VH-VL binders against Protein LST7 (LST7). Designs and how they scored, part 15

Target 1, 242 residues: Protein LST7 (LST7), of Saccharomyces cerevisiae (p53237)
Amino acid sequence: MSSTVISLAHFCDKHGPRIISVTQSAEKGTLGEELLVPDYPTESYCESCLLQFPEESTRSMRCFIEDVPFITTQYSSIRYQLLNSIIKRAFSEETMIYDNMPFIFFDDLRGLNLVIGFKLYDENARGNERRYCFILTVDSRSHDDSMKMLSEHWNFIIGGFDKMIAYIKNIHKSEFLGKNKTVENNLETLNNNAFIGSYLRANKSKFGRNLVSLTDDKFLFVRIHKWNSFLLHTVMNENKLP

## First folded at step 2 (VH-VL)

Design N24 (framework fv_anetumab)
Fold by ESMFold2-Fast, scan of step 2:
Structure N24 (fold): chain C 242 residues (1-242), chain A 118 residues (1-118), chain B 111 residues (1-111)
Amino acid sequence: as target 1 above (242 residues)
Amino acid sequence: QVELVQSGAEVKKPGESLKISCKGSGYSFTSYWIGWVRQAPGKGLEWMGIIYPYDSDTRYSPSFQGQVTISADKSISTAYLQWSSLKASDTAMYYCARHVYEYAFDIWGQGTLVTVSS
Amino acid sequence: DIALTQPASVSGSPGQSITISCTGTSSDVGDYNYVSWYQQHPGKAPKLMIYDVSKRPSGVSNRFSGSKSGNTASLTISGLQAEDEADYYCSSYTSSSTPYVFGGGTKLTVL
């Protein structure tokens, strides 16, 4: 098994950088529940942080691709501290302007990380914006090996994330544009400086909404799980030694 | 205009209780953490703790855990810092400030001077 | 409480550039890019000058810039003016104990 994982993270008004989901490969027979953090809260205090599957009691999703299991959970007990460190680093990078432009960082602790950030309008959020990123983490013994894998799959990886983000943005825009004449104007006024946004706009008293609420797509995390699983399967399978 | 307005200066004796306030205006009070920062006379800034007014989730600096209580009343957009029993060493300027998760305090109150002497 | 290390004082003449350092460890300044700088004039509340190592809030002069190398963050003030005379504090996120720590402060004197 590869130590490569894909995270979806956001910038929470209450929690700061926080993981929404982690998709990873697992050993055959893993159910997913054993990958949850032991002390993971049964209830979320903030809706915007939720990994929400169509059935509310579901906390993990599993699929098989050519007999390899892929599992999505909100927190992975195996990589909890590492991924928390990675997302805190990612959201503070000077190149993070949430415009779908990828950036990369590496160190011995966090491995190689490819980050792609984007924004969605949320009238209930501070500054009327939600900040998200997808992160591909390659926990490899070698920087050069990780960069080689990334370079060999660059167009597939970047194209895949761009399509995922485009889908999310388009369904978000389409669902809310018809309900509010100003929603397109609000989307177009998003800026990359949260301090400016907080000075210029009155914010709502409600908490920010999760991705399901923002897109009106109760299957969104099912789609993300399948997309991420396929991406991981492709890059892991093609990077195996003969 | 976004601002934080703090209560006026206090002069107290050791052993007395005290509660000072910080009122937010011009923004969604429940959407931001409010922090408390202490500055002893002629000294630097010390972070005491933060509170999220929506649900009153509170985090304290280890140096101030058990020494003070931070609370908030979201219905009047006000945060509080309180002592059950003041000490002379509590003499300081106390600032409230709005905390954002860029780990910064972007808006500051004017400060409340607390003087404790016997 | 854990504090970041700053020089106690720094001085410069009008028109010059000065730099104030803020040294921590890998668990705060080194591994994370959540460094902020505050300006405090005598008798006044602090004012945020820099966040995320190098970003300026609206209304802050571009004479103020921030940078980081390893475990040391730096605030540079170019074209020094009399009104820049103040105390300057750095702060950072920390993973080691609390989420937040301040530096000891630096007094800037403009002569």
Scores: ipSAE 0.204, ipTM 0.685, lowest interface PAE 5.1, mean pLDDT 82

Design N25 (framework fv_anetumab)
Fold by ESMFold2-Fast, scan of step 2:
Structure N25 (fold): chain C 242 residues (1-242), chain A 118 residues (1-118), chain B 111 residues (1-111)
Amino acid sequence: as target 1 above (242 residues)
Amino acid sequence: QVELVQSGAEVKKPGESLKISCKGSGYSFTNYWIGWVRQAPGKGLEWMGIIYPADSDTRYSPSFQGQVTISADKSISTAYLQWSSLKASDTAMYYCARQTYDWYFDLWGQGTLVTVSS
Amino acid sequence: DIALTQPASVSGSPGQSITISCTGTSSDVGGYNYVSWYQQHPGKAPKLMIYEVSNRPSGVSNRFSGSKSGNTASLTISGLQAEDEADYYCSSYTDSSTLVVFGGGTKLTVL
């Protein structure tokens, strides 16, 4: 019954498609310990790929909703190959234009996947943009059963992701406009001044910024964990009503 | 001018060491992978490996692992391909190419011909 | 020497259309839309003609088009011209590693 999973992924300049977070549920009445990663994967995570909670040593978050455990981690040991395959397929999709428009793909290997892409500005990224997506995965070979579940909850799922993305874009826009206003004031003062070029080069980071840095919200992944947990709980538990 | 410029042709004897270069200009060198591709005389393209110059993360094709060393010096925007001991079978044209994170090669060097004989 | 499968040669007459196939597996061509095509004239470096299955870089003629069906990607050249005579290579991302895999190459002869 823990077949439904939500991933947040991005396109890393170095690594390509990478999972930032995976939110999964375990069996009701258990502690969900099987979903915890006891060690880090052999692959390295750069700064832009980092799942960052407010306390720096925290690498996973767990909550319980009606005795069902929900856990968010940087990767899933149980579904590593599956999710890695899914995100690379999602970011290779020609119909994804990163404008909140959902698209769906299904195959026997990867199950049913609902993908919603979006972009954020990052001065440290190639092309000055970072590509992200939320993916709802139904890990099942039954296309019809998976589509029925998705269709029954469509407005709730799409509305939920749209609200999450809108929040992320709004706080990113506020952070960007705050910094841009300061830069614009400085550029008006130093227009055509060689100093501004030197200043911009000296203060540029080598690596893409993580999502917390792009939004200036140190609780962002706590919010994402809670939002995804609630979405999964609603989708999975509504079907169990007597 | 966005370009990759490679070092000139080399003629070597078996057992000699060699280091060839690939210099990028007109773009942010540290933010793109640089790949090395071999083409033996009359043969097809063979991917050898890649390096990310910002942190020198290097990955090799299994067929070239241990046979060559790929490195980069980001201070001069230059990547390198090196052999500790050349073999006659290393005779080939060697291309460097810029790889985007979308796994295609959009910019190619002119090639360095390496001849290993007698 | 695992490579994507291309025909060794293909030929056509000026003004005709030709298609070059590139066949892989579900771990490369079939699983992802990260297929590129390169043109190589004798003595020259390869030139990118198509990326991400069907996209053309600036400066590449619209006579060149790419497509994919299942495990097979295709490069089609319409209105064939003498200067199209070259070797053509496909390439794909592969999930069996973080590596890139090339096809064996196809020699296009313009009759």
Scores: ipSAE 0.184, ipTM 0.693, lowest interface PAE 5.7, mean pLDDT 83

Design N26 (framework fv_anetumab)
Fold by ESMFold2-Fast, scan of step 2:
Structure N26 (fold): chain C 242 residues (1-242), chain A 118 residues (1-118), chain B 111 residues (1-111)
Amino acid sequence: as target 1 above (242 residues)
Amino acid sequence: QVELVQSGAEVKKPGESLKISCKGSGYSFTSYWIGWVRQAPGKGLEWMGIIYPKDSDTRYSPSFQGQVTISADKSISTAYLQWSSLKASDTAMYYCARSDYEFPLDYWGQGTLVTVSS
Amino acid sequence: DIALTQPASVSGSPGQSITISCTGTSSDVGAYNYVSWYQQHPGKAPKLMIYDVSNRPSGVSNRFSGSKSGNTASLTISGLQAEDEADYYCSSYTSSNTLVVFGGGTKLTVL
């Protein structure tokens, strides 16, 4: 079993914190389907929570880095209850202000958690905001070992998440600007409520939008899967956490 | 092994229509994107657009949006680049190339030279 | 129009190392780790040499390496050989989720 995972979560306006994806290393021969939560309650899931791969029937993705398999799924059946509690705590922390500033907390059951939050614009969301975070969870009984791993890889981990978030924000901004041919590429234009209102009225089609819809990037979750897999491979390759 | 085979050279007059092809083999055609790249004589590479054959999701460079049509026929593992009305400025070598999820163009066709007489 | 800036030409002797730069903006090369490098011999289709800034496809010599600092990506070729003489193009993903842009190309001459 994988002891270190990266989660992507968001705040659903209807049901609160929800997992979008979990990326973890696995043993050779593990199928992604084995890591899915069977019979997930339909009423607790929204379109905005969707982990959407380019092949529409696909709910998991696997890659190999130096013969080690890494798997991304919407939920982890093995750790669902623990990860669900972790994301709820992450979104309720006073230090979560969605400015890309990382924060850390330790949970007795799930271990050390490094959280970095960000926001995207969505007219269909309450307050016109979608709230997201990446969480690196080091599932180790040793607080000291977990902190040592984080401190040794701090610049790589934080730099990696900052670049992922910058990419997501930039393609989201590009999608917004691409829908209006008269928009100047300036911060003032994006913060103009009258302009934003006009743009969104023309483009409103559904309640809630998933991350692929907000970025118009069919391969976004493939990129996130690869980035998270590489990050995990790099930090775990040098550590032998119990 | 992976191979992309393009149709032969074309010589056309301005105003004529044209459809060139790119046939993939040795891989799951519907699992990869096919991109089109233009190279005018003595000039550099220009990104034109890309298509995902499984659902025909097509994306164009702004410079080529409305100028060409990219399509694919998954039953014969073939992608197409089409002009409704050619211009002399369309004279160029046209490459198709396979792209995986990262958008690098990992396997390229041999190219189709299109000459439009003025 | 050329969105990424490359030197028009670079030259070196056999056994030498050379570096080709590819300069963009904070909205392309600076924002994304999706920089690729292609080699094109006269009359031939391009060949992928580097992807995702620094990764080599199977079959590409370890003499080729890629890196990135800020808004500039670099291709370094060590131990230059005659067959390295070619045009080299960089490409980057841009702020548009549907747009990829190429550099203007660099002609490498091996003396």
Scores: ipSAE 0.009, ipTM 0.410, lowest interface PAE 15.6, mean pLDDT 79

Design N27 (framework fv_anetumab)
Fold by ESMFold2-Fast, scan of step 2:
Structure N27 (fold): chain C 242 residues (1-242), chain A 118 residues (1-118), chain B 111 residues (1-111)
Amino acid sequence: as target 1 above (242 residues)
Amino acid sequence: QVELVQSGAEVKKPGESLKISCKGSGYSFTDYWIGWVRQAPGKGLEWMGIIYPGDSDTRYSPSFQGQVTISADKSISTAYLQWSSLKASDTAMYYCARRIWDYGMDVWGQGTLVTVSS
Amino acid sequence: DIALTQPASVSGSPGQSITISCTGTSSDVGGYDYVSWYQQHPGKAPKLMIYEVSKRPSGVSNRFSGSKSGNTASLTISGLQAEDEADYYCSSYTSSSTYVVFGGGTKLTVL
């Protein structure tokens, strides 16, 4: 269906590297449900791993840009082995330091991958950090054509991901600061560190928070879907690559 | 030195309760899943279930759902497998094993032999 | 009560190579790259030999290798030694990453 996709992945404390979403272009008439693997990975993922749209029963999102359909799902059945191996490699790279610096690796079997990693604070996470990355995969047999596309669109691609990550970090920071203001106001009111410490520990979430919870933006994955669709449309529309 | 040490062999009668243990040492106990595997005499390995001690997320094999309880006490780095009422068919070797993410079970306990007879 | 399909037994002589198959469906072995192989000597706990289809833990001999084609995973042991005589089990996860299914086991005899 498409040679170029954008994945959002994270490092789950319980499950390791996991795909949260895959955005791709499709043929006219394709239903998002056709791109899912039934019952996987949904039943095998914890809450922090799940793609969450505003309506809880929604498992896919589709939009059209100049009559081209773009679809986001948690996992695309057409690319399981490729995407699973790619995210595992991305999170194992020594150059992955989650500082928005891009790096590239080539999967000898299938394609060229551009990775940008970032971190969000979660006190329930190992090391108090949730680790995420966006991956642009050009699954093409032509190494030269893939490198040419990335080179020609480098500033647009990197700029796009940087803006998405900046938005995510900014609304996450706003959510974190909002909670801290409430906590600080309560601390000043109660004036007892031992009591407050016990209260905060007792009310700590037992489960890892998903990206919607970390940002308090129930439309976050709708925004990511639209941003990724636009990015893909722009880079693919000017390419000779399929 | 990473290891899992299980409690000793048990001989019980049908209808009795039992709780066996699996203590982890040499690693961060709350960062790994602990799985339980049953092996009946002369038979193969059967998956029973798994627990993540960090948040007590527990998953059971359909064959063992409701038959046993898996729990963990992270303050003493110990996982448990418990029966409220034993049956003769529960006679087996029980292994605990450590699992990181979805990668294989890399560290195994020595096993606890449970014999249930009248 | 369904297990992955392995041959009940396999045999070889010292220095030879043998292969043990593990056959499932597209919803377990064929669908995921989470196939593991375990070695069990009589009266001992299982030992992890292969994980993620083809990867070896530290301390496992390079004589052990794993592969997968479609719905069948394979464990190959080259340069057979007497100490390799044991039961071998494959495992995969299925509809849930926390739900594991084991093969029936294969008894390897080194003649």
Scores: ipSAE 0.339, ipTM 0.716, lowest interface PAE 4.2, mean pLDDT 81

Design N28 (framework fv_anetumab)
Fold by ESMFold2-Fast, scan of step 2:
Structure N28 (fold): chain C 242 residues (1-242), chain A 118 residues (1-118), chain B 111 residues (1-111)
Amino acid sequence: as target 1 above (242 residues)
Amino acid sequence: QVELVQSGAEVKKPGESLKISCKGSGYSFTSYWIGWVRQAPGKGLEWMGIIYPTDSDTRYSPSFQGQVTISADKSISTAYLQWSSLKASDTAMYYCARTEYDYPFDSWGQGTLVTVSS
Amino acid sequence: DIALTQPASVSGSPGQSITISCTGTSSDVGGYNYVSWYQQHPGKAPKLMIYDVSKRPSGVSNRFSGSKSGNTASLTISGLQAEDEADYYCSSYTTSSTLVVFGGGTKLTVL
C-alpha cells in the first residue's frame, strides 16, 4: 500500500528548502497530536517557515471528508525525514523555475513526486522574492501504480494547485499594492529628503515574512488545509471524479 | 560589488587565544550565511562551520565542534572565528566565504594565515 | 560523511580538453544537485567556477562546464590555457552531520 501527502514548502533564506505544512489522510480516530513529532525541532524553523493558524496555539488542523480524517501539521512524525529529503531534491531540480509549470521525479527512496513551484515578491527576502512549491508525494515503490493514479487525476490535480497558487498570488498582490499605496501616501505628506531618508531607514524591515504576512490573510492555512484535503480525498479514491 | 575583507596574519604560541575577523560589504550582510574554511599547509579545503548573522545561529563540522567559536556582529557586518587555546596543529590559512544556504560559497575573503609555533 | 574522491593530478596541453572527476555517495553527490567547483591559484583564495552541478557564475568562461552521472560529478575544461593551471576542488551538500564536504583537490598542470 502507498500513502499520499501534499506538502507546502519554501526556500528559506536561512534554512534553504523547508516544509511549511504537510496534509495527509489518517485512520478514523487519529488525533492531530499523534501525527506531530514529539518536541519536534522548533529550532529548525524561523518566522518565514511558520505554519500559522488564526489561533496562535493551534499546531494542527483536522477535517472529515466522507468519514475520512485529513490532518495538516508543520511536521509529521510519520514522514519527517523522508519529506525533508524530498523537498531538498525538489528545490535542486533544474526544472524548478517557479513558473507554475509542474515537474515529476521518482526514485525508490522518495516515491513519485509532482512539484509545482511559484514565487512571491518580498522586499525583505534575499533577491526580493520568496520561493514556494506544492508537492504531491505518492509513497509507493510501484512507479506504474503511482503514475496511473497521477495520470487518472492529472487535470484535477494540476487545476487544483493552479487555483490555489492563483489565489495566493492574487491576495498577495492585493496586500502588496495596499502596502505600496500606504507608503506612497505617507511619503507624499513628507516635505524634505533627509527626513524621508531617515523615516525609510527606521521603518525598513530586516526579516523575511511568512505567507500569512505576505497575503494579509489570517485564514490562509485554513483554506490551504481544506483545499489540500479535498484534493487528497479525490485522488485517493480511484475512479472517483468531481 | 560583494567583498569580504579578513584580518591580517597572526603568529601565536600554543595556549594563546586568538580571534580573527571577516568584514562583509556590498550586500545585505544579515541575509547570507558566512562560512569558515581551513586549509592546512599543502593540504586541501576543510569546512569548519557557518553562521547566520541575523540570529547568530551556528553550525559546526564535527571535527571543529568545541575547538573554535564562530560569532558575528551584524552592526559592523563582521564575522569572527575564535580559539580559546591554540595548538600547533591550528597552523593554517583560514578563509571566510559567503553562502546563501551552506552552498555554494560564491564570494571568498583573501584569507588569514595563522601560524602557531613555540 | 567522507571527503569526496578526486584524482590527485591531471595534465594537458594548451588547446586540449581535460576532465576532473568527483565521486561521492547517494547521500551527497548522488542524492542532490548541489555540486560546486572551485579554482585555486597558488597563494590565492578559491574562486567559484561551477555551482548546482552545471551552472556557471557571471564572468566564468564557457570553457568550464560541469556534469553529473550517478555518484560522480565532472568538471570539464575545454581549450586549455596556461592560466587554467591551478588546484580544483569539488564540493557537495551532504545529509551527514558534516553539512558540506570538499573533495581532496586535483592539481591541473598545463604544459
Scores: ipSAE 0.066, ipTM 0.633, lowest interface PAE 6.5, mean pLDDT 81

Design N29 (framework fv_anetumab)
Fold by ESMFold2-Fast, scan of step 2:
Structure N29 (fold): chain C 242 residues (1-242), chain A 120 residues (1-120), chain B 111 residues (1-111)
Amino acid sequence: as target 1 above (242 residues)
Amino acid sequence: QVELVQSGAEVKKPGESLKISCKGSGYSFTSYWIGWVRQAPGKGLEWMGIIYPGDSDTRYSPSFQGQVTISADKSISTAYLQWSSLKASDTAMYYCARHVYEYGTAFDIWGQGTLVTVSS
Amino acid sequence: DIALTQPASVSGSPGQSITISCTGTSSDVGGYNYVSWYQQHPGKAPKLMIYEVSKRPSGVSNRFSGSKSGNTASLTISGLQAEDEADYYCSSYTDSSTLVVFGGGTKLTVL
């Protein structure tokens, strides 16, 4: 099993620190469903916590980087307790200020963790903001070996996360402005299309929105998984420099 | 002003049912957890469970699961703690408190407490 | 489940600093930064003094500070005053069978 994974986590208004997705390498033929926590109730997930693919019933995705399979799932059974421990620690660190600045922590239980936090605007969320982070976890290695790997790939890893975050923030900003314009345009026709205005409001969450909603990109989690898979593939190949 | 107001003191006999209340005001009631904390006479604080009024998701301490029911009515911003059959050992002060998120331990706003006395 | 370990009592004179310890395990205090401290005067509800190990709510005196080392969290009260006399409780998130665990409480006496 892979010693290195990438998590996307957020601070949920209801649940606090919560995993949205985990990207990891897998053996060929592994089903994504095999990596899910058994009997995990989907109803316990609020909208802002959802790992949402274009098809609503989809709970996992697989991609290949140079014939190596990578899987993403919302809750992975393989390291569920460890990852939950990691994210709870990460979001409570004094150095977590969600400014895209990386920080690192290590201990024998949780391994080496590189955390990069960022914020998105959401009128529906407590404090009008959604707080997110990417976490690169390297477990089952010595501190020195893990730091050596991280140091050798530092520019590639940080550059990769910075590009992902920049993309997310850019399309979020475009969606926020576009959404306000769309609502305004719909209101102009409300006198003869009251049904449409009501329908749009009925479909909007009054609590924190998920990343697909915040960006209007149905393929966002597909992109994130592919980016994270490429990043993992690269750091697993010690001959490739960032 | 953000506050939690609890129902008044209760004197009951063993075997009786009881439902006590905790009403929130000055904030979005459906956006925060409400927890219940017990304090037996002369003893320390003991966590019983929490509820998220927005969707009625509840979590219980293992010691209290099956012993009490926690519920909420979001239309009147009120949370409840209830017993189907009281025991003398249920004699305690019961506090409700606002909890920011599921895994946080910070109870930032507390009710004044409801004293429940169960005499044999 | 077992409570976090606090000394039953601590005492100090006005103007002194005192420290109250709260000891758990790697499954609660040692593993996470979700330690809170509460002050309780006789006949009153508890009041949040410290959250997330070291953060103070609005309105709490900066004489109150929190810290953590390994499995032990500490509440320090500097410039001790008569009104600080109260019971103090720590709490922590726990990844064992409960979400929240409280300490047994410490009676602070101002001499």
Scores: ipSAE 0.355, ipTM 0.717, lowest interface PAE 3.5, mean pLDDT 82

Design N30 (framework fv_anetumab)
Fold by ESMFold2-Fast, scan of step 2:
Order: sequence, then C-alpha cells, then structure tokens
Structure N30 (fold): chain C 242 residues (1-242), chain A 120 residues (1-120), chain B 111 residues (1-111)
Amino acid sequence: as target 1 above (242 residues)
Amino acid sequence: QVELVQSGAEVKKPGESLKISCKGSGYSFTSYWIGWVRQAPGKGLEWMGIIYPKDSDTRYSPSFQGQVTISADKSISTAYLQWSSLKASDTAMYYCARLTYDYVTPFDYWGQGTLVTVSS
Amino acid sequence: DIALTQPASVSGSPGQSITISCTGTSSDVGDYNYVSWYQQHPGKAPKLMIYEVSNRPSGVSNRFSGSKSGNTASLTISGLQAEDEADYYCSSYTSSSTLVVFGGGTKLTVL
C-alpha cells in the first residue's frame, strides 16, 4: 500500500540485522489501534536490540499530529516480513559505510528505501563498534511517484536524519568521554591489579549495550518517536494536501 | 589466531550414545555462534544447528530437530554435539564452524572435523 | 533437504578463467545478499573464500571474485592454478524454516 514508514535498525552481534523500532501512521481521525503491539513478550530480543521507553512495561508510543495517529513499536505487525527483508538487504550493501551518507534502493518487493547508516562505540560489542541505520520506506505502487515524493522533500528528509544522528552521536560522545575520564582517573588513583582485573572481567561478560545505555538518555526513544512522527507528517501530508 | 579443535574419530554401534566436542581459542568464545555441519561420505555440506554460548540459545535445522542435542560449556570454551541413540545413517564427517551473526553471515573458521562411523 | 543448484563439475586449463553458478529462488539467493563460497580440498575442512556475494576475506587471492544476478550467484576464478583444484560449495541465507542452505558442490578439475 501507499504509506511511508521509518525504521531504526542495527547490526546485532548475536542476531545480525535487527529492527529496533518502527514508526508508522494510521488513518486520520482514528486511534491507530491496528498498529499497536499487543502484550507480546520481547524475550527473543537481546539487550542491545531493545526499544526501551522510560516505563519498562511500555511497548508502544503514540502521538497525534492534526488528528493523525503516529505509533512507534519494536516491530510492525502489518509489515513484519517486509521490513525484515529490507534491513537484511540494507546492511549487506557495499555502498553503506556508516558515515551518514544516504543511499537508495528500489525493487518491486521492498519499494523505495532511503538508508542512512552511522556507528557508535560500544566496549561490549565485537570490534568495539555498533552499526545503525535509519530507513525511510515508501511502500507505493509506483517507483516514479515514490521518487518524486522523496526528491521534493530530499533536503528536509536528509537534514532531519542528519540532525537526529548528530544528536545521538553527541550525547553518546558525552557519555563515552564522561565514562572514560572517570575510568582513567580511577585507574590512576587506585592503580591496583584487583581493581583493573575486576573492571576488565565485568566488561568482557556483558552483552552489547542498547541505545539508552550508550547515550545515558532515558528519553531517547521518546525523542526519536517524536522526530520520526514529525518527519512522516510533513512528507506525507504536504503531498496529500488535496 | 582463531582456532577450532575437534575431538577424535569415533567408531560406534547402532543404539549407542555419543558426544563430540569443539574447543575454540584465540577469540571471545561467548561472542560468536558455533554451528555444526554434517558431510556424509562423498556427499555435500548440510548444516545441523547453531548455539550462542553466552546464553545457550540453540537453533536446529528442521531435519535434525529432535535427533541431536547441541550444547556449550563457556567455562572451557567448548561446544558439543550429542546423540542419544546412533543410527547407521549418522555415519559422516562432522564439522564445527564459527558463525559471526545468526543465519546471515558466513562460517568463517572451521574445525578439522570429527569422523563418526556407525556400523554393526 | 533443500539445496542450491550447482553444476557437478567444471574444468579449465592453467591461466584460464572459470565460473561456477549457484542457482536458488527469490526466498534465498534472489532476495538477499548473503551468499558465501567455500573451497574444500580432499580430506580437509572447508575454507571461506567469498562472503556477502562479493566480499573476500583477508588472505584469499584476488583471483577469486563473486557476483549475483537475479536468483543466480557466481564464483569466478581467474588465472587458474593447479592448487585451485578442489570442491566448491555455495551457501545462502533463506527465509524458509531451513535457515542456511548449501549448494550440492562443484568439482573443479585443472587440466
């Protein structure tokens, strides 16, 4: 169908390409109940894959912009197989170097997809590196219609994702620098084998960290939900105004 | 240097139990999947299942579900493949191999293989 | 049970190029870029030669290259050498309940 979706995905050390969140819109004047995730356990997701809202029991977030519901969930109930196919394709592209450079692909199965990749440091991850991407999917009958919509909003879309990624990288860098300064000060001050051994052992036994842990921002996914909802609202409604 | 070392060749009779091993070294054992791949004499490669040693998450090929048990002991960096009751059709070379991510990335390092012969 | 289709054998002379095909369906090779190629010498374990269709691990000769078109992946060996004589297997991710699927293998003979 004619709809636009934003996914946040990562390359999990355990699972490979995995969706962290999906932001979708429903019909104006409805509550979007069909997009809400039921009370569905996410036990198959490891620590680094989790969509974590401030209240741990919360699995969906919803807002309304001009009576249009926008909903963010861990997975899409209506587009589950499509989006998993898209992210597996996206993370295998040789042109993705995780430096905020966008790339586009289209096919009849997956529609038009705009992908922007980025990296974060994680001392618990393989190679000390976590790979992420935002994907804007235009699930439309027409390549030409999808490309026209994307082209008309190119600067807005790319600028929006660049600002989101810049924010994530900046708060991650602040957390990383704060942690490293504390660790360096403690190692210098205490400078004993027991402390160093304990720290290294604890670090090695951990799973890769989720985005809330990497940024120390408990509201990160609330911000991402609002940003993605605003981006979708602007792109969809400006072209659907008639 | 990444290395996977497998246990030695086994000769068994139908109905006997067997447990073979694969020891990893030169990498963080708990951070990678270990897979088991079977090769019958003169035949091709067939994957049997995989395990993630950090949490013991185990997944089986439909053809081997219920026929074998895959396990791991992270304290000694060793993965296992076990049969409760062997059949003559289990005669094959068994390889363990390191798998980087779930089902989407390659088996990048392989053990030398364990030959299992089941005959009366 | 499920296998990708490879030719049983291929042959070439030293210095020539040969190509081995690996044909599947849209649910494995066609829709995904997770195709690997393995080289197996007699009595030895397989060795990874190509992953994610066209990527080469460190230590693998640049004479080996991979590509994909539609539902068919290909391994090409240029400047064929005697030591290239081996069995070659492709594998792919699959969206079916069989999580990884291997090809039947191709015996390369260097004449």
Scores: ipSAE 0.171, ipTM 0.668, lowest interface PAE 5.3, mean pLDDT 83

